# Designs tried in a protein design chat: VHH binders against C4-dicarboxylate transport sensor protein DctS (dctS). Part 30

Target 1, 216 residues: C4-dicarboxylate transport sensor protein DctS (dctS), of Rhodobacter capsulatus (Rhodopseudomonas capsulata) (p37739r437to652)
Amino acid sequence: TLAHELNQPLAAIASYAAGGLNLFDQPEPNLTMLRQAFEKMGAQARRAGLVIRRVQDFVKKRTPQLAALDLSEVLAEALSITAPVAREHRVKLASLIEGRIPGVQADRILIEQVLVNLIRNGVEAMAEGPRTGDDLTVRLARAGAAVTIEVMDRGPGISDAVAASLFDPFTSTKSEGMGMGLNICRSIVEMHHGSLSHGPRAGGGTVFTVTLPVPQ
Short names: E, the ipSAE of ESMFold2; O, the ipSAE of OpenDDE; V2, 0.75 times the mean of E and O plus 0.25 times the DockQ between their complexes.

## First folded at step 25 (VHH; framework vhh_7nfr_2)

Design bb6 (from aa4 with H35A N53R; at its last look DockQ between E and O 0.72; V2 from the best seeds 0.00; counts 0 for: pae E 6.7 > 2)
Fold by ESMFold2, look of step 25:
Structure bb6 (fold): chain B 216 residues (1-216), chain A 118 residues (1-118)
Amino acid sequence: as target 1 above (216 residues)
Amino acid sequence: QVQLQESGGGLVQPGGSLRLSCAASGFTFSYYTMAWVRQAPGEGREWVSVISRSGGNTYYADSVKGRFTIARDNVKNTLYLLMDSLKSDDTAVYYCAAGLYYDEPDYWGQGTQVTVSS
């Protein structure tokens, strides 16, 4: 699983950091062991980065493999994957599942990556600008023949100029870094016969809405 | 082998109409977003129009809005560009492009020349 592959290097980093602090707090620290702790932390950080990049490359080359999917399970996994970055920025992740959510025909890997990207986008927006609160909430609900997934942050919102260019097809430049662009997320959702939209969150912030059809 | 073959280009008078076609083979056409891109002599490439895999979402450059219509037939694996009210500045080589994602094409055609001249 992706959560397992990312949590292993993160757990190793935490372990080496704790060990390094214990060594540092000794009257005469063993500098050889302290150097080794830093080297191992660096190696594990690079390993985590490679896992993320391999997943993104896999997503870009993947055609969708649709199967019955429980969206509540995928949401739980996405929240687990994003929990460390949310904690780093003091963002409280929450979910709200309204009623019974029917299964959808979807590719688990692709939908998980959309949710991870949208959650990370919201966390980073809350980290970079003024906030109206500390919570990022993902709401999962049925709307008739569809299921909606709303990723709601409390960041500064999206300017009209940025909104106009946010989903320009083929003419958008990708951001450098570890995350996927919103155009990739839109492509994935449309491969699932759904839509990706955005708008203001009541009380401040942004809502990104994924809509997926319920099978007939 | 993936192939995109454009056709339907040629010489037309200003105000005329033209229909471009792009026949696709070697991949699952219905899984790909499709685009028309043009390049005038001595100019960079301009993204003319893009259509989603189902055909439900379309994009048009401001220079062609209201005059050009993109369409696809996922049964015949063919992309179309219907060009009306042609002007001299529409003169270019028109390329068909396919991408699994909206952010970059995976495949390109060889191009078809469109010339609008009196």
Scores: ipSAE 0.036, ipTM 0.477, lowest interface PAE 6.7, mean pLDDT 84
Fold by OpenDDE, look of step 25:
Structure bb6 (fold): chain B 216 residues (1-216), chain A 118 residues (1-118)
Amino acid sequence: as target 1 above (216 residues)
Amino acid sequence: QVQLQESGGGLVQPGGSLRLSCAASGFTFSYYTMAWVRQAPGEGREWVSVISRSGGNTYYADSVKGRFTIARDNVKNTLYLLMDSLKSDDTAVYYCAAGLYYDEPDYWGQGTQVTVSS
């Protein structure tokens, strides 16, 4: 339902944008209609922002509930939620599930938020900087007694200077209101007795790796 | 009902040591990231140290690295700060803070005064 609530305003924005572009391409563009389209887009964007904030607030106040979780389902949901933003920036989302993935003991909502945030960050990285490709790929695999989720972008990478403070507590490189910070993501993952790391992607880009333990 | 109570502060000479404690109650201690924050007179709040839920990860301000050690006992619901080689610049009110996430603390103690003076 949350995904739906978020996707609605995003879809509306895309629709108004498309309409605006069509108006713009007319020999005599109706400026009044164009203005209205832009105003409507703005309103929908604000609405989407409110939804995100609500989710963030919910997550922050929520006591984690660990249960058996199918990560493949969570991944599918996360990709669905982030699909609109990826399309806006001409990023192709892909998923790769390697082998049989065991269930993990995890909070579905929190893990979903982590994935959404990492995917969004990857898309933004690809949008803001030079990119080495058009795909953001999420790989899900088993690694011994753990499951790994790799969010792989084709952005400019992370400089050493930025890397040094990337997960620092109580610090954010993002403006207030723009998604969850990586430090929160790390907190969530650690709450699940896992780890969050980053590294370079072969061919260019960044890989964020979430590792979650498999119940023994 | 949430309480964070700091103790262990006091007057110490430069080069001396102090051990701060923070007793936590009213919440699930092991679910929270814990931190020490200090505020010197006329200055803003400064993060001193942070420790993860399990204690596996610790963070320190550059100004205290190598001198201060943060620790926690999840059985006793207590946070500690070992302060060695204290300097005059370490003079401040030290606050215990608890947060579910690393973004911001949810709870704060009343603070304990640390004064380093010859």
Scores: ipSAE 0.401, ipTM 0.732, lowest interface PAE 0.9, mean pLDDT 90
ESMFold2 (binder alone), look of step 25: mean pLDDT 87; pTM 0.887

## First folded at step 27 (VHH; framework vhh_7nfr_2)

Design cc1 (from bb6 with T33V; at its last look DockQ between E and O 0.63; V2 from the best seeds 0.00; counts 0 for: pae E 6.4 > 2)
Fold by ESMFold2, look of step 27:
Structure cc1 (fold): chain B 216 residues (1-216), chain A 118 residues (1-118)
Amino acid sequence: as target 1 above (216 residues)
Amino acid sequence: QVQLQESGGGLVQPGGSLRLSCAASGFTFSYYVMAWVRQAPGEGREWVSVISRSGGNTYYADSVKGRFTIARDNVKNTLYLLMDSLKSDDTAVYYCAAGLYYDEPDYWGQGTQVTVSS
């Protein structure tokens, strides 16, 4: 699965970084082995980058295949895929499934990409600035004729200036930090007749909310 | 075969108005984010406006805010740009563009000339 493909290079990077720090702390560090550790980390970072680019290219070319979908299964996969980057930044990933969640009409691959991108953006926000806690929680709930997926981080929140540019058209992939992948997420959600919104998290941080209609 | 065909360009006096149209065929129009992009002589391309698949969200360059209105008709498969209070700086070839996402467009039209001159 995609989860295994991403977790492998990220786990390897963590291992090489730990080994490199041990070498650095020796009284007479072996510079050849330090160089080798950095080279191996670089190779794995490039591998992870290629996997991410392949996923984004696949999603961009895909026509949605709407079918009955269990969002709890998709959430579990997205959490697995993002677990390595969350561990790297000491972010605790959690889910909260509120009650019985009805199926939705959605493309599993595209919705998985939305969740991965939103979770990754939340982890990166918590890594890049002050945070009010170490937990990122994804809440799945029914709201009347819709299901909501809330990705709640504990990062510094979104300033008014950043919020104004959050989905800047056709240049958003060049924006700082939290802009990566959000315009793709909005596009996918709109293809599913839903909406993507954002707001403050109670107690600090940001909530990104995906709303998908429930079939009658 | 995918086709985006612009029309409605021409010569207009400063302060005048034009309505550009872009007829789309060969793809499912409602799946695509649509944009207007312009290029003045000797200049790079400038993103004028973008509209979401449903038409519910729109974006405008600072240079055209309050003067231009983007709209789409998903029944007629047509994108529009209503250009009001035209200035000489608006002189350019205007292109229709379509993308599945808000990143780089997948398809481009041939362009229509807009000239604002006394």
Scores: ipSAE 0.041, ipTM 0.473, lowest interface PAE 6.4, mean pLDDT 83
Fold by OpenDDE, look of step 27:
Structure cc1 (fold): chain B 216 residues (1-216), chain A 118 residues (1-118)
Amino acid sequence: as target 1 above (216 residues)
Amino acid sequence: QVQLQESGGGLVQPGGSLRLSCAASGFTFSYYVMAWVRQAPGEGREWVSVISRSGGNTYYADSVKGRFTIARDNVKNTLYLLMDSLKSDDTAVYYCAAGLYYDEPDYWGQGTQVTVSS
């Protein structure tokens, strides 16, 4: 599966990272080996990126199949898929389910993709920038006639300048690696008659909020 | 065959108005997010406005907010752009674009020239 293909490079990255850390703990760290470990991590990260792109392409070609969906299950799966990359960057993944969550009419594959992308983006943000904490938390809750999924990172936040263009449609983010997933996420969420928004997280970081309607 | 055909461009004075149309065929129009993109001489392409599949959500570049209005008719398979209070900086070739997702368009029109000059 595509998920499995993604987990392979992520696991490799985690392994190289662990190896690198072990090297650092040596009285005389071998700098050559450390460099190689980092290079290999980079290569695997790029490979993971390619896999993600393939997944995105797959998603783009797939007709949405809406069915009753338990979002708690999808969330658990998304967290499992992203666990390797989170570990690699020393990010602690957490989930919070508040109350009874009603089922939604949604495409499991597409919603899973959205969650994976948002979690990944959060982890990456925490990895690339200064952190305000070590946790990435996903909160699932009911809000009236809708369900909300909040992906909350502890990254550097999103500047006003970046925020202004974060969801610019049809802007090629391919070169920057960031945001390619967000436009797809928005598209998917809108296909489900929902919405995707972002805002600051209390204490620092960013919250991405997916809102999906509950069938009446 | 997929076709996007723009029309309505032309020469207009500053402060004037134009209405662009894009006739779509060869694909299921209502399944696609539609957009207007423009390219000024010597510059890259920039998105101008985007409208969701149902027309419920519209997006505008900061440079055109309050002046341009995007609309669509899913029965007529037509995209519109009403351009009011036109400025010289609005001079460009305007392209109609269609995409299943907001990341990139799948189809492009040939473009229509809009020239704002005194």
Scores: ipSAE 0.176, ipTM 0.581, lowest interface PAE 1.9, mean pLDDT 89
ESMFold2 (binder alone), look of step 27: mean pLDDT 88; pTM 0.891

Design cc2 (from bb6 with T33I; at its last fold request DockQ between E and O 0.70; V2 from the best seeds 0.00; counts 0 for: pae E 6.5 > 2)
Fold by OpenDDE, fold request of step 28:
Structure cc2 (fold): chain B 216 residues (1-216), chain A 118 residues (1-118)
Amino acid sequence: as target 1 above (216 residues)
Amino acid sequence: QVQLQESGGGLVQPGGSLRLSCAASGFTFSYYIMAWVRQAPGEGREWVSVISRSGGNTYYADSVKGRFTIARDNVKNTLYLLMDSLKSDDTAVYYCAAGLYYDEPDYWGQGTQVTVSS
């Protein structure tokens, strides 16, 4: 699967990084080996990028197929898919399902992709910046005539400058290390007549909220 | 063949109004997010306004909020931009753009010149 293909290079990067750190801690670090480790990390990162692009291309070509969807199942699958990358970055994934969650009319594959992307972004945020904790928590709850999915990380948060352009249409946030795939996520969510927003997490971090309507 | 044809540009005084139109053909208009993007002389392209497929969501650059209104007619395959309270800084070539997703446009028009000058 594409997810598996993505997790492989990410795991490799983590492994090379760990190896590099071990080499660095030796009394006489082997600089040649260190260089090789970094080169390999770079190569794997590029590979991961290609996989991501492939996934994006797939999503872009897909016509939404709406059906009754159990979001709890989709969430479980998304967490399973992202578990390897979370482990590599020492992030603890958690889920919280509050109350009975009604079914939504949605495309399973697209919504799964949204969750995977948001979780991945959260893990990356926690890996690249100072952490306020070790958990990335996804909360699923009903809010009136809608269901909310909150992806809550413990990363450094989003600066006002980044926030100002985070969801700017037809703009890229890749250069800022945040928001990869967010525009695609928003596109998908809006196709489902929902919304995607972000805000600060209590205690530190960021919350991305997906809101999907519940059929009456 | 995909075509986006802008119209309605021209010369206007500060404080004036213009209405831009973009006629789309060669693709399923209702499947695409539509946007206006502008490019001033010597500057890069900047997004001005975006409207979702159904028209239920609209977005505006801070510089045009409260002054510009984006709309679409999916029956007529036409995108609109109502520009009120125009400023000199609004002088640019305005492009119509279409995209399946918010990440990047897939199609572009040739643009229409808007000049705001006293």
Scores: ipSAE 0.630, ipTM 0.857, lowest interface PAE 0.7, mean pLDDT 91
Fold by ESMFold2, fold request of step 28:
Structure cc2 (fold): chain B 216 residues (1-216), chain A 118 residues (1-118)
Amino acid sequence: as target 1 above (216 residues)
Amino acid sequence: QVQLQESGGGLVQPGGSLRLSCAASGFTFSYYIMAWVRQAPGEGREWVSVISRSGGNTYYADSVKGRFTIARDNVKNTLYLLMDSLKSDDTAVYYCAAGLYYDEPDYWGQGTQVTVSS
């Protein structure tokens, strides 16, 4: 599984880091063994990077398969997939499904990846900076001829400077600090004739909004 | 065979205008995000402008905002860049690019030279 493939190198990094710290804390540290610990950590970090690139390649090579899709089921699965990382960072995941949600024409695999990525990025934002609360809520609602999926975190929010670069397209020199990349998520959503946007959450934090059309 | 062919470049005086075109063939044009990229002498490449597959969303580098306009015609499979108020700093080879995803282009054109000089 993807989770297992990522957890293997991460667990190895943690193990080598613990071993390296034990060596470093000795009165006369063995520098050869310390170097080996750092080298092994680097190798495992590169291995994790290859796993991430494999996921991105899979998404790009997949022929989109649009079919009737129940977004509430996809949301439940995405919350299940992200629950371990949310627990690790003490983030409370919640969902709010408002009213009747019509089906949409969508590729389940691709939309699931969008939701997993957005939830994970919100969890990481809440872990890395100041929080205005511990809840990350995903709201699913109908808005006229569309369905909206709002991923609402309680992180520090995004500054005007960061907002200006979040969706810079085709910028190979810019770092994407949002996991698999918000540009891939935007591409997927646009393939579904929708949109991906962001804005402030009332009371602090960020809202990422996926909008998908309801079939005629 | 996928092809992107730029045209419309040339020598122009500062303050002048040019329209670049990129004719596309060999792929379903309306499924692709399109971009203009330029490379000035002695500099790296700069992403000048990007347009969504429907044409509904556009991005411009700060250096060209208000002066350049990107457009696409999904019937004629053609991408355009309307360049107004040209400056000497706009001198570069301009490339057409196409990508299915916003993170990486899949196809590149041959480039067309734009020179802005008195």
Scores: ipSAE 0.035, ipTM 0.568, lowest interface PAE 6.5, mean pLDDT 84
ESMFold2, look of step 27: ipSAE 0.000; ipTM 0.172
ESMFold2 (binder alone), look of step 27: mean pLDDT 88; pTM 0.892
OpenDDE, look of step 27: ipSAE 0.525; ipTM 0.792
ESMFold2, fold request of step 28: ipSAE 0.029, 0.013; ipTM 0.544, 0.473
ESMFold2 (binder alone), fold request of step 28: mean pLDDT 89, 88, 88; pTM 0.898, 0.897, 0.896
OpenDDE, fold request of step 28: ipSAE 0.592, 0.621; ipTM 0.841, 0.853

Design cc3 (from bb6 with T33V A35G; at its last read DockQ between E and O 0.75; V2 from the best seeds 0.00; counts 0 for: pae E 4.3 > 2)
Fold by ESMFold2, fold request of step 28:
Structure cc3 (fold): chain B 216 residues (1-216), chain A 118 residues (1-118)
Amino acid sequence: as target 1 above (216 residues)
Amino acid sequence: QVQLQESGGGLVQPGGSLRLSCAASGFTFSYYVMGWVRQAPGEGREWVSVISRSGGNTYYADSVKGRFTIARDNVKNTLYLLMDSLKSDDTAVYYCAAGLYYDEPDYWGQGTQVTVSS
């Protein structure tokens, strides 16, 4: 699975980092073993990058195939895909579907990948820093002529400086950034005549909001 | 086959204005996010502005906000950059770029020189 393929190298990195810290804390640290631990972490980071790149290449090659789509079903699938990594980091995934959600015209595969990316970004933010709670909630609601999908984490939030560069376009960045790439997500959402935005979550954390039009 | 041809560069005084154009051919223009990237002497490339496929969303680097305006004409397959209140720091080669996605361009122009000098 996608979740399994990404979590294996990440778990290996965590294991090598823990082992490396233990070696570092010994009275006479074995520098050869410390170097090997760093080398193995680098190798696993490269393997994770290859998995992500293959998924991104698939998404980029796909011509959008818009059809009537039930977003609640796509959300359920995205939550299922991300559940193992969320449990690994003690993040509780939840959904909140408010009222009847009309269908939208969308490509199921592309929207699923956007949701998976946003959920994983939230899980990773909650794993890496202080958190105001253990829940990551995805709220699906109708807002007038649109449906909104809010991915709400309880991580440390995004500073103004980091926020300014998260969506920098055309930078040709060579790093894996925050997961799949928020610029790819923004592109997909705009292909669906929607928008992707972010802001603070009330009580702490970050909200990423996908807005998609409701057919008339 | 794909061509992005910039024009409209030149020498201008500080505080002056300039209009860049980029004529596109060899691809379906309306399928692409379009933008401008600049490279100052001795520096790396810096994104300037991008515009969505439809033209409905525009984005600007902080260094040019309020001074530059990006626009596109999907009938004429042309991208524009209106540059007002130019500063010496705006001196650079300006490249037209096209991408299916915002993350990186698929196509680049050859660039047009903009020089802001007293």
Scores: ipSAE 0.222, ipTM 0.683, lowest interface PAE 4.7, mean pLDDT 85
Fold by OpenDDE, fold request of step 28:
Structure cc3 (fold): chain B 216 residues (1-216), chain A 118 residues (1-118)
Amino acid sequence: as target 1 above (216 residues)
Amino acid sequence: QVQLQESGGGLVQPGGSLRLSCAASGFTFSYYVMGWVRQAPGEGREWVSVISRSGGNTYYADSVKGRFTIARDNVKNTLYLLMDSLKSDDTAVYYCAAGLYYDEPDYWGQGTQVTVSS
């Protein structure tokens, strides 16, 4: 699977990084080995980028196929897919399912990609900025005639300035290697007659909320 | 062949109004997010407004919020932009854009000139 193909290079990067750190901690670090480790990490990162591009291309060409979907299963899969990158950045992934979650009419592949992308973004936020905690938590709950999926990170939050342009359409500056982006997520969610929003997380961090309608 | 043809641009005084139209052909219009992007002389492209596939969601740049209204007719394959209370800073070439997603347009029109001047 594409997920497996992505996780392989990511795991390799993590392994090389760990090895590099060990080398660095030696009284006389072997600079040649360190260089090789970094080179290998770079190569694996490029490989991961190619996989991401394939996924993006696939998603962009896919017509949504709506079917009854168990979001709990999709969430579990998304967490599994993102587990390697989370571990690499020492982020603890957690899930919280509150109550009985009704099925939604959704495209499993597209929704999975949304979750994977949001989780990855959260992990990256936690990796790059000051943390208010070590957990990224995904909460699944029913809210009336809708289901909410909240991806909650412990990163530095989103400033007003960044928030103002976070979902600017047709202005994607993200390199192809950084994932599908929030605009694609919004697009996918809206294709499902849902909404994507963001806000501050209590105690610090950001919450991205996917809302999907429940069939009546 | 995909075509986006803008119309409705022109010269208008400050405070005036214009209505832009974009006629689309050669693709399934209802499958695309539609929007307007403008480029002023010497400046980069700036997104102005976008509308979801069904028209249920609309978004506006801060600079045009409250003044511009985007709409679409999926039966007529036409995108609209009503521009009210025009300002000199609104002077630009306005491009119609179509994208499968909000991330980037896949298709562009040739643009229509809007000039706001006293």
Scores: ipSAE 0.819, ipTM 0.934, lowest interface PAE 0.5, mean pLDDT 92
ESMFold2, look of step 27: ipSAE 0.108; ipTM 0.589
ESMFold2 (binder alone), look of step 27: mean pLDDT 87; pTM 0.880
OpenDDE, look of step 27: ipSAE 0.459; ipTM 0.768
ESMFold2, fold request of step 28: ipSAE 0.197, 0.144; ipTM 0.664, 0.637
ESMFold2 (binder alone), fold request of step 28: mean pLDDT 87, 87, 87; pTM 0.879, 0.880, 0.883
OpenDDE, fold request of step 28: ipSAE 0.817, 0.795; ipTM 0.933, 0.926
ESMFold2, last read: ipSAE 0.031, 0.211, 0.164; ipTM 0.462, 0.657, 0.636
ESMFold2 (binder alone), last read: mean pLDDT 87, 87, 87; pTM 0.881, 0.884, 0.879
OpenDDE, last read: ipSAE 0.817, 0.793, 0.814; ipTM 0.934, 0.925, 0.933

Design cc4 (from bb6 with T33A G99A; at its last read DockQ between E and O 0.84; V2 from the best seeds 0.00; counts 0 for: pae E 5.1 > 2)
Fold by ESMFold2, fold request of step 28:
Structure cc4 (fold): chain B 216 residues (1-216), chain A 118 residues (1-118)
Amino acid sequence: as target 1 above (216 residues)
Amino acid sequence: QVQLQESGGGLVQPGGSLRLSCAASGFTFSYYAMAWVRQAPGEGREWVSVISRSGGNTYYADSVKGRFTIARDNVKNTLYLLMDSLKSDDTAVYYCAAALYYDEPDYWGQGTQVTVSS
């Protein structure tokens, strides 16, 4: 549902941009229609911004509604939601589900948002710098009394300077974007009695790891 | 009605110790990360320390690392700041803050004065 609400204004922006370019190609461009195309693009950008703020307000005021959750299903939904932005940046999304994954006690909506945010973060990292490959892989596995979800990108990695402050609470070091910050993701994971960490990916890139406990 | 009430401030000599407390009511304390923030006269606010909702993770400003200890008691709904080796530049009003998410606090206390002077 988040994907639907964001994809609508994005599709409209793309449509108005294509129409605007066609107007530029006319021998005598209709400047009134061109102005209208820009105004409609601006309105749709504002609509997308309102959708993002509504989700952020919802998450901020929401306590988790914990229930038995199949993480493989929520992963599939997160990959579907992020597929358009991955295609835009020529990133190949993949999943690796290792063995039988036990259910966890979690809020499906909140965990989906964490995965969407981490996947988008990896896609954007791969778009903005040198890559060691085009694949972003999400690995789901059991590790003893926990399940791990690893979001592994092939971007340039995190500098030592950025890594030192990446999870400082109540600070925002990411550039302004249309998604949740890592501090929000960390809050959600901690409300689920888990942890969010990061480290280097073998062969280049970054791994963000969500760890969630398995009930006894 | 949410309330955060700080206590334990006062006058102390350099090198001394204080323990600040923040009594919380009107919300589910164990769901919130808690923080101490201080403001010296003529200065902006400085984030002193943060503790996760479970108490399992703590963060400290560089200016207080090794000297201050943040702790919480989720049974008594109380946040603490143990302040050791106090210096004159620790003089400030200390505020308690509560946040459901680490991006911004939801609730603030009224503050307690700490003065470090000979």
Scores: ipSAE 0.225, ipTM 0.659, lowest interface PAE 4.0, mean pLDDT 84
Fold by OpenDDE, fold request of step 28:
Structure cc4 (fold): chain B 216 residues (1-216), chain A 118 residues (1-118)
Amino acid sequence: as target 1 above (216 residues)
Amino acid sequence: QVQLQESGGGLVQPGGSLRLSCAASGFTFSYYAMAWVRQAPGEGREWVSVISRSGGNTYYADSVKGRFTIARDNVKNTLYLLMDSLKSDDTAVYYCAAALYYDEPDYWGQGTQVTVSS
């Protein structure tokens, strides 16, 4: 729901950008209209920032309610929520479910938020730099007594320097758009007795891996 | 009332060791990640070490990695910091902090002074 609210300003930005490009392509571009388009994009970006803050506040105030959860359903929802942003950046979302996935004891809302954040981060990474492909793929699989959710992008990857501080607690990488989001994700995952890790994707890109334990 | 009380600070020579403790009360200790944060004179606060709720994951600032060890006892509601090979640059007030999320701590102790000097 809150993620949907985030998609609204993002969609608006995309719309204004498209309009701006159309204006730019005219023989006599209307500079006043172009300026207005840019101003509106800026305003929507700020709005998106506020929505993100609201989401973070919401998550922080929520006490985790662990229940049997079908991660396949949560994944489907997360993909649906992030589909508009992916389309805006010409990213093809894909999912791969390998085998039978056992239920986990988890908070649906919090886990959904983690997936949405990771997918969004992946899409943004693909938008900012050279791509090795057009797909962001989420893989769900069982790994022994755990379930893994891999969010795999085709972005520029993460440098060693950035990787070294990527999961530093209480550090904000807001400038890169991932810092606060990743800290929240890590927190949520750890609340579920899981782990969040990252690594390179074969062929280029980054893999974020959420590991959640299967109830015994 | 939430309370975090640090202890174990003091004066030590370079190369020496200290063990800090933080006694927690007034909240469910095991629900929180715990952290040590320090502030040197004239400088801002910097995180030193963080330990996850279960103790399974630990994080260290580069400046203390390999020298400091964070631990917790969820039965005793106590956080520890073993500080080895202390340097003059480690001189600071050390604070215990509790955090539900890794964005910011929720609770803070009053701090304990650590002074490393020859």
Scores: ipSAE 0.499, ipTM 0.797, lowest interface PAE 0.8, mean pLDDT 90
ESMFold2, look of step 27: ipSAE 0.032; ipTM 0.504
ESMFold2 (binder alone), look of step 27: mean pLDDT 88; pTM 0.894
OpenDDE, look of step 27: ipSAE 0.437; ipTM 0.731
ESMFold2, fold request of step 28: ipSAE 0.129, 0.083; ipTM 0.618, 0.588
ESMFold2 (binder alone), fold request of step 28: mean pLDDT 88, 88, 89; pTM 0.897, 0.897, 0.897
OpenDDE, fold request of step 28: ipSAE 0.494, 0.465; ipTM 0.794, 0.776
ESMFold2, last read: ipSAE 0.040, 0.152, 0.158; ipTM 0.571, 0.627, 0.634
ESMFold2 (binder alone), last read: mean pLDDT 89, 88, 88; pTM 0.899, 0.894, 0.895
OpenDDE, last read: ipSAE 0.467, 0.484, 0.447; ipTM 0.779, 0.787, 0.769

